VH-VL binders against Protein PARTING DANCERS homolog (PTD). Designs and how they scored, part 29

Target 1, 248 residues: Protein PARTING DANCERS homolog (PTD), of Oryza sativa subsp. japonica (Rice) (q6l5b5)
Amino acid sequence: MERSTHSTGWTCLPPPPPEPAAPGRGVCAMSTSWRDKQQPSLINFIAAFLAANSYRLNFLSISPDFIFNNGELSVAFIFETNWDCQNEGAVFSRVNMLKRQLKHLYVVVAVPTKEQNESFNRSYHKYGMKLGFPTFVPVTDPEMGFEKIVKIAHALGVCKQQDIISRLKNEREQAVQCTDSFLRVLTSIPGIDNHDANALAQAIGSIEAIAKASKKFILENTDLSTDKAETIVRFFRDPQYYLSPKIN
Key: E = the ipSAE of ESMFold2; O = the ipSAE of OpenDDE; V2 = 0.75 times the mean of E and O plus 0.25 times the DockQ between their complexes.

## First folded at step 17 (VH-VL; framework fv_amivantamab_arm2)

Design s5 (from q4 with light chain N92D; at its last look DockQ between E and O 0.31; V2 from the best seeds 0.00; counts 0 for: pae E 3.7 > 2)
Fold by OpenDDE, look of step 17:
Structure s5 (fold): chain C 248 residues (1-248), chain A 119 residues (1-119), chain B 107 residues (1-107)
Amino acid sequence: as target 1 above (248 residues)
Amino acid sequence: QVQLVQSGAEVKKPGASVKVSCETSGYTFTDYGISWVRQAPGHGLEWMGWISAYNGDTNYAQKLQGRVTMTTDTSTSTAYMELRSLRSDDTAVYYCARGDFLSDAFDIWGQGTLVTVSS
Amino acid sequence: DIQMTQSPSSVSASVGDRVTITCRASQGISRWLAWFQHKPGKAPKLLIYYASSLQSGVPSRFSGSGSGTDFTLTISSLQPEDFATYYCQQADDFPWTFGQGTRLEIK
């Protein structure tokens, strides 16, 4: 009696395919010139931070220090990681140059000390930075600064998308509401059904236009019966029609 | 001193609208956004929305979309929040707070405005 | 939407006690977290911003820590004036959301 030891081969189910990488939030272009001026630790931080936030990092020869592209929106950043109280003019010169070329520009400035902060504030006023463009974002440290950069880029991208979506939704809702109201008004006319109402909408357009339309015009441009066309014209133009007791 | 001063308490009927004002002082109005936060009795803080005093950009809580409108008047450094189609569950203390996505947090708050919605 | 979950919902403590409140985000929010103190009849007060930065004028007994999804507010030695409700709030992405709150009451 040969006990056939059925070795139940535990088929190691292959690990589930890695969840499709969350669609990348976007691309971050870093200036090579900016990179080369920074501490390696900051670059490593940035790289790790971007990776963690689903951004692809590219090194490019660009005038801004960073460009974030979240699909349709590109946002540029000047990132001063070490405010130099003696060279304030250089920063503002650069800002003035870039603000003319870029629609979306932010200036992030690390001012960890009171002195640097005061210097920045004085300089900001001195160089006549107009309120609005670009936006200056003072921060206490470079890491915070970069996180803010990512936050800003993300927020702007999302806001734009939301605005579009909201607008589209609102437009659709308004369109639906208008359509519903339109149909309600027309179908309130005795003998007029949804088909008739839609035919009128397609052929003539607005209730106002329908109200002004001649019987002949309705008959020539719709499949409505003569009786229905007459009823419509009477409804909008004949005061006596309004005064007639609703037979129903 | 930076201050946010809100309008007084309101009593409204269901279906009505309320507009709360938030007058700001002590800072450049256009440098910050204003958020509105409410607290219903027995509930926690609820973010309602945000408006930029700089460019007028807004972001509203989805729950309030279509019913809430936030505005600013730069000439008076005042922010406004209008809530329409009021319901009983809109009864709350409403706060304005200085802050936006560029700032670190809501660092200054108004004193709050009680809005009571009752039949 | 990013959900913020606070724990515990309530805590009873005595003056002098160390109190810890935790806040968990449904997704990573870096350090964009603020802590607020709220007392009845008063406006909320900012305590901590950017996860660990102490707001000006706030006593040093308050401290914040954490990054990513897990955050903590600590009161090192509870004072009588600290009995209140505490809220975390994420500012990473719209809509900004608060935690449910933690009521700190006297034991």
Scores: ipSAE 0.560, ipTM 0.801, lowest interface PAE 1.3, mean pLDDT 88
Fold by ESMFold2, look of step 17:
Structure s5 (fold): chain C 248 residues (1-248), chain A 119 residues (1-119), chain B 107 residues (1-107)
Amino acid sequence: as target 1 above (248 residues)
Amino acid sequence: QVQLVQSGAEVKKPGASVKVSCETSGYTFTDYGISWVRQAPGHGLEWMGWISAYNGDTNYAQKLQGRVTMTTDTSTSTAYMELRSLRSDDTAVYYCARGDFLSDAFDIWGQGTLVTVSS
Amino acid sequence: DIQMTQSPSSVSASVGDRVTITCRASQGISRWLAWFQHKPGKAPKLLIYYASSLQSGVPSRFSGSGSGTDFTLTISSLQPEDFATYYCQQADDFPWTFGQGTRLEIK
């Protein structure tokens, strides 16, 4: 495949804590300075796309162009919607400035023509390879670019969920050897205390059985509340558990 | 120029593990992730997961979570996939392919490794 | 999981024919769809990505179209080397999934 060379680096750092009382997939903050420079048709597309994907959109005075809060993870984006090599110095200078401030930063660059793609590749070789970080993601048009931004934010959130589930499943094999480890695993589930863990152990017995238990089975066989039973089922089965609610 | 070369065929018993290697060449290993895809006889292709060659981050298909481990060795530009607790329905050809969540598609594939699980 | 359904499961055609293979996603995937060619004993080969972008080195007789849920792969003038199994694959959300395949046979 011929694309601009880019790093595939990705981290699974904890996202910001979930917001209360407003369920949704997450929150997207868009820079007001960036918004005001764009054609209205692109902003309308972005707003419609976020709404269709249950994201809350806020317009804020922020240094990157976008910040997504996706459960425990926050990720920032620079979005250059039309590459022009005459502006390459300004673009890479801004990237260099922002990379010092931001742990999770991606740079998405629209290169709709072959000339722009070739121009970007030359500029990336000149400047971007020396940076090493952040990851540069060339795309063929701004709409594809924003879809990619949302996919990156979602993938990072899913990776965090998978890491937690993997740790708990690996600990299950070892927890067969130690009752203290069993209780530590169960109480690591948000909102589950020692009483809840003992009730689950008594009624169901193993972490594997608890991971497979239905909400109905938990409610019928323990004294746990509906909310706690739902939390247990989600913790083991829902890769989107860490999505943030909407923020005003 | 770009090549992904996989280790040879394996025959395993149920309950065993298999580790398939995928040695890459002709590109900067850390610029692309590696996905693993398998095909059981008479069935279609099934994505198993990906690993970032840059930092080792992974994402596994949910049905394989807990049984699969993907790793890389940047010094040899090689990716590995280990599948544990093998069952007869794990009999398949296993492919490595260049691509992760940042890629639009799997553009370069390995030649495939047949893993047969039989008692 | 996003289910990908291909049609037909098999097609018989002659050299020079125009062949169309369809792929339907169980939910909207925008244009995040790829097409692969797979011959026995060989690795799958990428033909089309992002629904309609032709991979480097792939003959221009191959083309792709569609967005949302409905996609097509078209071979405008079938050549002897085109007899293979063709797969679509969505790259929108995990797990990435493939269609069941369409076998293209010479008549």
Scores: ipSAE 0.382, ipTM 0.726, lowest interface PAE 3.7, mean pLDDT 81
ESMFold2 (binder alone), look of step 17: mean pLDDT 92; pTM 0.928

## First folded at step 18 (VH-VL; framework fv_amivantamab_arm2)

Design t1 (from s1 with light chain A91Y; at its last look DockQ between E and O 0.38; V2 from the best seeds 0.00; counts 0 for: pae E 4.2 > 2)
Fold by OpenDDE, look of step 18:
Structure t1 (fold): chain C 248 residues (1-248), chain A 119 residues (1-119), chain B 107 residues (1-107)
Amino acid sequence: as target 1 above (248 residues)
Amino acid sequence: QVQLVQSGAEVKKPGASVKVSCETSGYTFTDYGISWVRQAPGHGLEWMGWISAYNGDTNYAQKLQGRVTMTTDTSTSTAYMELRSLRSDDTAVYYCARGDFLSDAFDIWGQGTLVTVSS
Amino acid sequence: DIQMTQSPSSVSASVGDRVTITCRASQGISRWLAWFQHKPGKAPKLLIYYASRLQSGVPSRFSGSGSGTDFTLTISSLQPEDFATYYCQQYNDFPWTFGQGTRLEIK
């Protein structure tokens, strides 16, 4: 019993309507371990800032310090709120570990002093960080750092959404073009109207499949008349049909 | 020392194009974006656009869309701004400035390039 | 686009005076505001970033304050070298925009 691989005809199904934008910009997961090491004032600031920007804050046991989820995109952050010039290696070890696990990773480091900034810059090179993988963001203070985190997360989320929308638009356009072409070909057959063409599209799905379809198959799966079915079969199979004078 | 050095003054006719260069030194070029800002005589500072030296992303002022192109050459650590279809009102001093959202404002500026558009 | 409105457009002051310049954004920009000093024939100079952070090398007589929509640049004691045009600039959202400028002149 040769399983006839039904060539799944490109049914140009219209893309589902874009899901209504969830009222919230997303979810921010904060590491409990990170939280516990911070000043309460910073936590309060973060909470307030997230709330003001329509993010939900959750406390989780996660390896990154933050994970932002803006729909389909998750962005992870390491947030060093006070650069330790004596413990540079620990930070980079963590970075190296997480960058292997996470596609989108950013490292925000607060370097309020010149010494810290210099230490950071030296360390960055010392530990052989590739530019942009991950992206390091030095900041003057933790509040600024967190605001940047949110902006980065938001920007990435928006970008992804735009890409999706663009893709969907393109797919729709292609689908429409295919449909139009399909209809144009079928309706070029004498006696075949848009209804018939749509019936064939629905029942058989592709011009190629229609071309191979038997009269019997067409009649069993469409509401086309016997004459129309025969015309279709002849159109695709009878080379002489193309030579017959177009009965205007 | 971090420095941005721009190309020299230009005199152009209406309809012509001008390309201003901004050579950077003293820092990792790809770590910062470059913005272009201009000042017409008797007017304030006008932001023209921004380019990321890292990935080439750009954002242009709407007023200049279609006429301005910003580019970077990482091999020479140089940023370029091309303005096409020049008009008399494009006469200005043009500045490049280092900075972006991640790097915090425009902390280093070029010396400026005077572009004069005259018939 | 975010519009930045500075006030006043011009101010006359004497050496030693306290000078205050305000900048208002048409929408919230958090603290993503910078202040620049611009002198004729020179490149603009960054004074303040992130609303209140003093740029390295800038005298402490300059200070910035504010968040959201309202911002202030203060010169505590005006010096002869401070006579210039000052601009605020938001860099919260593209397009980045400058205020119209405040010309600080000698009285």
Scores: ipSAE 0.784, ipTM 0.882, lowest interface PAE 0.7, mean pLDDT 89
Fold by ESMFold2, look of step 18:
Structure t1 (fold): chain C 248 residues (1-248), chain A 119 residues (1-119), chain B 107 residues (1-107)
Amino acid sequence: as target 1 above (248 residues)
Amino acid sequence: QVQLVQSGAEVKKPGASVKVSCETSGYTFTDYGISWVRQAPGHGLEWMGWISAYNGDTNYAQKLQGRVTMTTDTSTSTAYMELRSLRSDDTAVYYCARGDFLSDAFDIWGQGTLVTVSS
Amino acid sequence: DIQMTQSPSSVSASVGDRVTITCRASQGISRWLAWFQHKPGKAPKLLIYYASRLQSGVPSRFSGSGSGTDFTLTISSLQPEDFATYYCQQYNDFPWTFGQGTRLEIK
């Protein structure tokens, strides 16, 4: 929509979008208490897989089992490598607690047998259907599960980066439109061209300030002629300006 | 029974836009993302982008960035894909499919929507 | 973007034949590879996911194998209803990409 009273100016341009960060690079924090419960072969696999995907691995005392940091996004994971229906209540209680603390949480559950898969599905129906969040991701084995954890963390980082770039481009479009509105208002004044409008913007600034400027001030601070300066003053101050007939 | 049902065929002129709907049923809408895939005549399948039904996050194919918008309406369990500034080479069958980086693959597809762009 | 290259572009075979279609990724995708069957006028149908796992309701004559960059789809005993175009698709990393397709024609 055109708005003739826009007071925005040439200073509203946003910064250009950031250069994309390299995907897959970042830091993975693994819970020390989770690590100590696992077979060493799984930890060795995880370390090798993270290195192959350009993640640094830190062992920390953290509440989830993993946290991935991919620049502006942190994603947390609960990783149940050995599903046990006897402890289902404790698992879902922990999930409920952590989802209140964490914006981005995923629960990956290894269910390698048909019996474990059925057990998980029953427990999910009992507890998990009410949660709505976080997402539960069943996998057939711990190695597949960890590969999926890395895949999820990377995909979310890529999505976040694309979204940031899109928002910055939208802000630049709005800034350009704002500048165009300023020029449209000034050049609508009879006899005022783009050069004159830019001179007024540089010397005086906003349309409100230009509307209040004296003829003397305009002449002292711009390269506009006396006729143009008078026309500007009359355009903003003379209520009869729009009602006077034009002579052809 | 899980189903994805798409809106009907459309004919558009170059420069117009089209919005295809994908109404889902038989599962919890917010548990799965929706991808959009198209096939132009004589060509293979082309992934266009994805939207999370949970929070509305998107990722679009770079070729379509700036021309495509994907949205959802959780109250109707429906996903939408809008393609703007249509060209004749946008003539294709457009599919929605259930699946994203969380799921194993696109296991359920809509029936497809033919969009024809002609002068 | 990860490029997916299928071979061959088309195959002509008889009922009962064993058919193998290959798919190569331009970079490692682990096992995050799916196979689809696409018939004219129908939606694509998932056959295989995670490189080798058979989707429910898909006949056991379909099988998949491979990891990393090289993958195969095998139809062990071709049936008349298997006439279709077959696509591989990687879902390791955005953007998700498809192979160019392999047209299977029954003699």
Scores: ipSAE 0.380, ipTM 0.728, lowest interface PAE 4.2, mean pLDDT 83
ESMFold2 (binder alone), look of step 18: mean pLDDT 92; pTM 0.935

Design t2 (from s1 with heavy chain D100Y; at its last look DockQ between E and O 0.01; V2 from the best seeds 0.00; counts 0 for: pae O 8.0 > 2, off the site)
Fold by OpenDDE, look of step 18:
Structure t2 (fold): chain C 248 residues (1-248), chain A 119 residues (1-119), chain B 107 residues (1-107)
Amino acid sequence: as target 1 above (248 residues)
Amino acid sequence: QVQLVQSGAEVKKPGASVKVSCETSGYTFTDYGISWVRQAPGHGLEWMGWISAYNGDTNYAQKLQGRVTMTTDTSTSTAYMELRSLRSDDTAVYYCARGYFLSDAFDIWGQGTLVTVSS
Amino acid sequence: DIQMTQSPSSVSASVGDRVTITCRASQGISRWLAWFQHKPGKAPKLLIYYASRLQSGVPSRFSGSGSGTDFTLTISSLQPEDFATYYCQQANDFPWTFGQGTRLEIK
């Protein structure tokens, strides 16, 4: 009695294909100059935080400290991780330069002490900054500052995406309405069903074009029967046919 | 204390080049830009150009385009201005001056460098 | 290029006098204007930045005003050490440009 050990070959189901990486929220470009001035711990934090939030981090030679690209929107950031009360003018000079070049600019400044905060507030007026152009975001520490940066970038990106989606939705709705109207008109013709209407739409494209199409053209470019093609031609070209009572 | 110290006086012949240095101290070099300004005898102040110590961006006066080069060395916190193809009308006192970036005034100046161009 | 025109080119005044120097830009420069004092054998000294902001360490007798195209430097009460040449400078657009200067002489 040969015990045929049925080696149940556990077919290791290949690991499910990695779930399509959630569409990356975007790309974050970090200035190499800015990076080199920071503590490695902060850079590591930023990298980890971006990864956790589905941003790709690139190091580039850019004038802003950060640029976030969320689709078609680019948002630039100046990030002062430690406010220098003695050199506040450097920040505002830089802001003045960049605001002329960039449409979306934010300035995040870490002011952990009361003195720094007061200095910042005074300097803001000292250099004649227009409120909201750009937006200044005082924070207590660099980590919180960066979190705010990401939140701002994300929020703006989401808004832009929503606008695009809304526009696309509107366009689709308009397209659907047009299609529906087209179908309604064609299917109102006796003997023409949705299939026929779609075939005509695909082959000829517009009601106006269909109205001008010859019987021969319809038969050559669609799968419609001879009778249906004739009916269509008559419907558009024979006023008497259009006005004739629908003989059920 | 913030200080800009320039190299010494130079005497050059027409057609020669001169390179003036501006050593900075007392502040974060890369947080600012350096402008070069000159004054010829009997004339006013003339802006020559600007360089960002942050990213190396430069802007030169059109009159000096092709003849002037500004550079920075972040390791030594030093700015350099080279003027080529020297002419007699390039005789002037040359100043380096600290500015923040594009929008701020020159708050700290070097002591000046006399460059004399004579045959 | 933005041209800066100062007026007057020279002024004679006495100690204690009020002195006013004007600077006109060929186009609008907002408030990106600086005033400098320059004495022979010395480096220029920043007096006023952003049209009206007094530089640290500069006496309060100096004041700046103006925006757009017309600017003014005022010395409320002239002191002996104030005799010098004064320059305005625009920092709104490249190339940065100076006025031709105003020489302030003792009467």
Scores: ipSAE 0.013, ipTM 0.547, lowest interface PAE 8.0, mean pLDDT 86
Fold by ESMFold2, look of step 18:
Structure t2 (fold): chain C 248 residues (1-248), chain A 119 residues (1-119), chain B 107 residues (1-107)
Amino acid sequence: as target 1 above (248 residues)
Amino acid sequence: QVQLVQSGAEVKKPGASVKVSCETSGYTFTDYGISWVRQAPGHGLEWMGWISAYNGDTNYAQKLQGRVTMTTDTSTSTAYMELRSLRSDDTAVYYCARGYFLSDAFDIWGQGTLVTVSS
Amino acid sequence: DIQMTQSPSSVSASVGDRVTITCRASQGISRWLAWFQHKPGKAPKLLIYYASRLQSGVPSRFSGSGSGTDFTLTISSLQPEDFATYYCQQANDFPWTFGQGTRLEIK
């Protein structure tokens, strides 16, 4: 696949997935620059792992090493697969630049030896709290590191999915209540039945819009009679209409 | 020294709520998540849920969904676990434990908080 | 949910013995398994993470092995302070789950 050389932001261009057995977990964008620096065996592992976990993989020109879109959440990662203290300045400089731009940034660092782990801890303390760096996640090897990246992205998406489901349930419940309230208000208008109220709902959509609608607009967009359209306009605009005696 | 210090023991009636605090010190609070684990008398350890100190995201054990709320206060580096609609089988020692985000390595634990629910 | 089953439920042993505890997952968890030691009145203590990584400050007589579904904790030469309950725990998928525990008792 052709790499994107002009991306200046968070982009993923996945093809539509084939027929998945369940909803996919999300989309993973991998930096082409990062990919090209890695051993092929690691890239093969990552591709196989993402496929086995129903993630769609795109190779893109992006500033971090990975971006996961999992539901509505976007999570970025820097992945140092081979920690070397000789390059610590370059690593933390890049982290410092990216953390200023990214709300959800994690730095995963492979430290397979005790010496590398100690070296990382010294560098972290040297640069960490002084520079306000993002969350750092040490791992024993690159394969563990990528599994951890996916676990972080998935778990954060699962938490957000729970919030989305709760919000959608509330919105559906509010819409049902709003529709009922809408119809009750309209049918309280003398001479307006449920059919008339539904016609207004379909054509105009809100009490505010109906209250502002002209007689002409109502007649043009509903099947209501001239008499009913006039009654609606007066109901919302004429104070004396509310005080007038009404027939059954 | 990294420490997690929990609030003291509590005695509650069925139907009440309890809120256990977990005050952290000696590390950068937002770099880690906090899990809550409990142990009822005569039972093993049970994971209750996890909260990210970075952004407040949570994941709760399904059996507790709807009854548990986990929160953090970044200004005091403190995590909280509230369990509502208490039952007698919620009697347990409640622990907070630190780990990297979604880590299986809960490396530092609080001392535990005994919550007793009795009628 | 991933069920974790430990074997045996209890074991009696003497100081100096080699003790092996097994943990089985109901589905593959890669190497996302930890071992904890728990003594009454104290918080659990992490011994092993990622199946075989020894936690800092834990004696080298403790070791872990396994991947996928079958995991083992080994204490090579039991010491008096090792009598406790041992738990495995998976962190591959939410909810995290613990094994039922293995009680290690003095014979």
Scores: ipSAE 0.065, ipTM 0.543, lowest interface PAE 6.6, mean pLDDT 79
ESMFold2 (binder alone), look of step 18: mean pLDDT 92; pTM 0.931

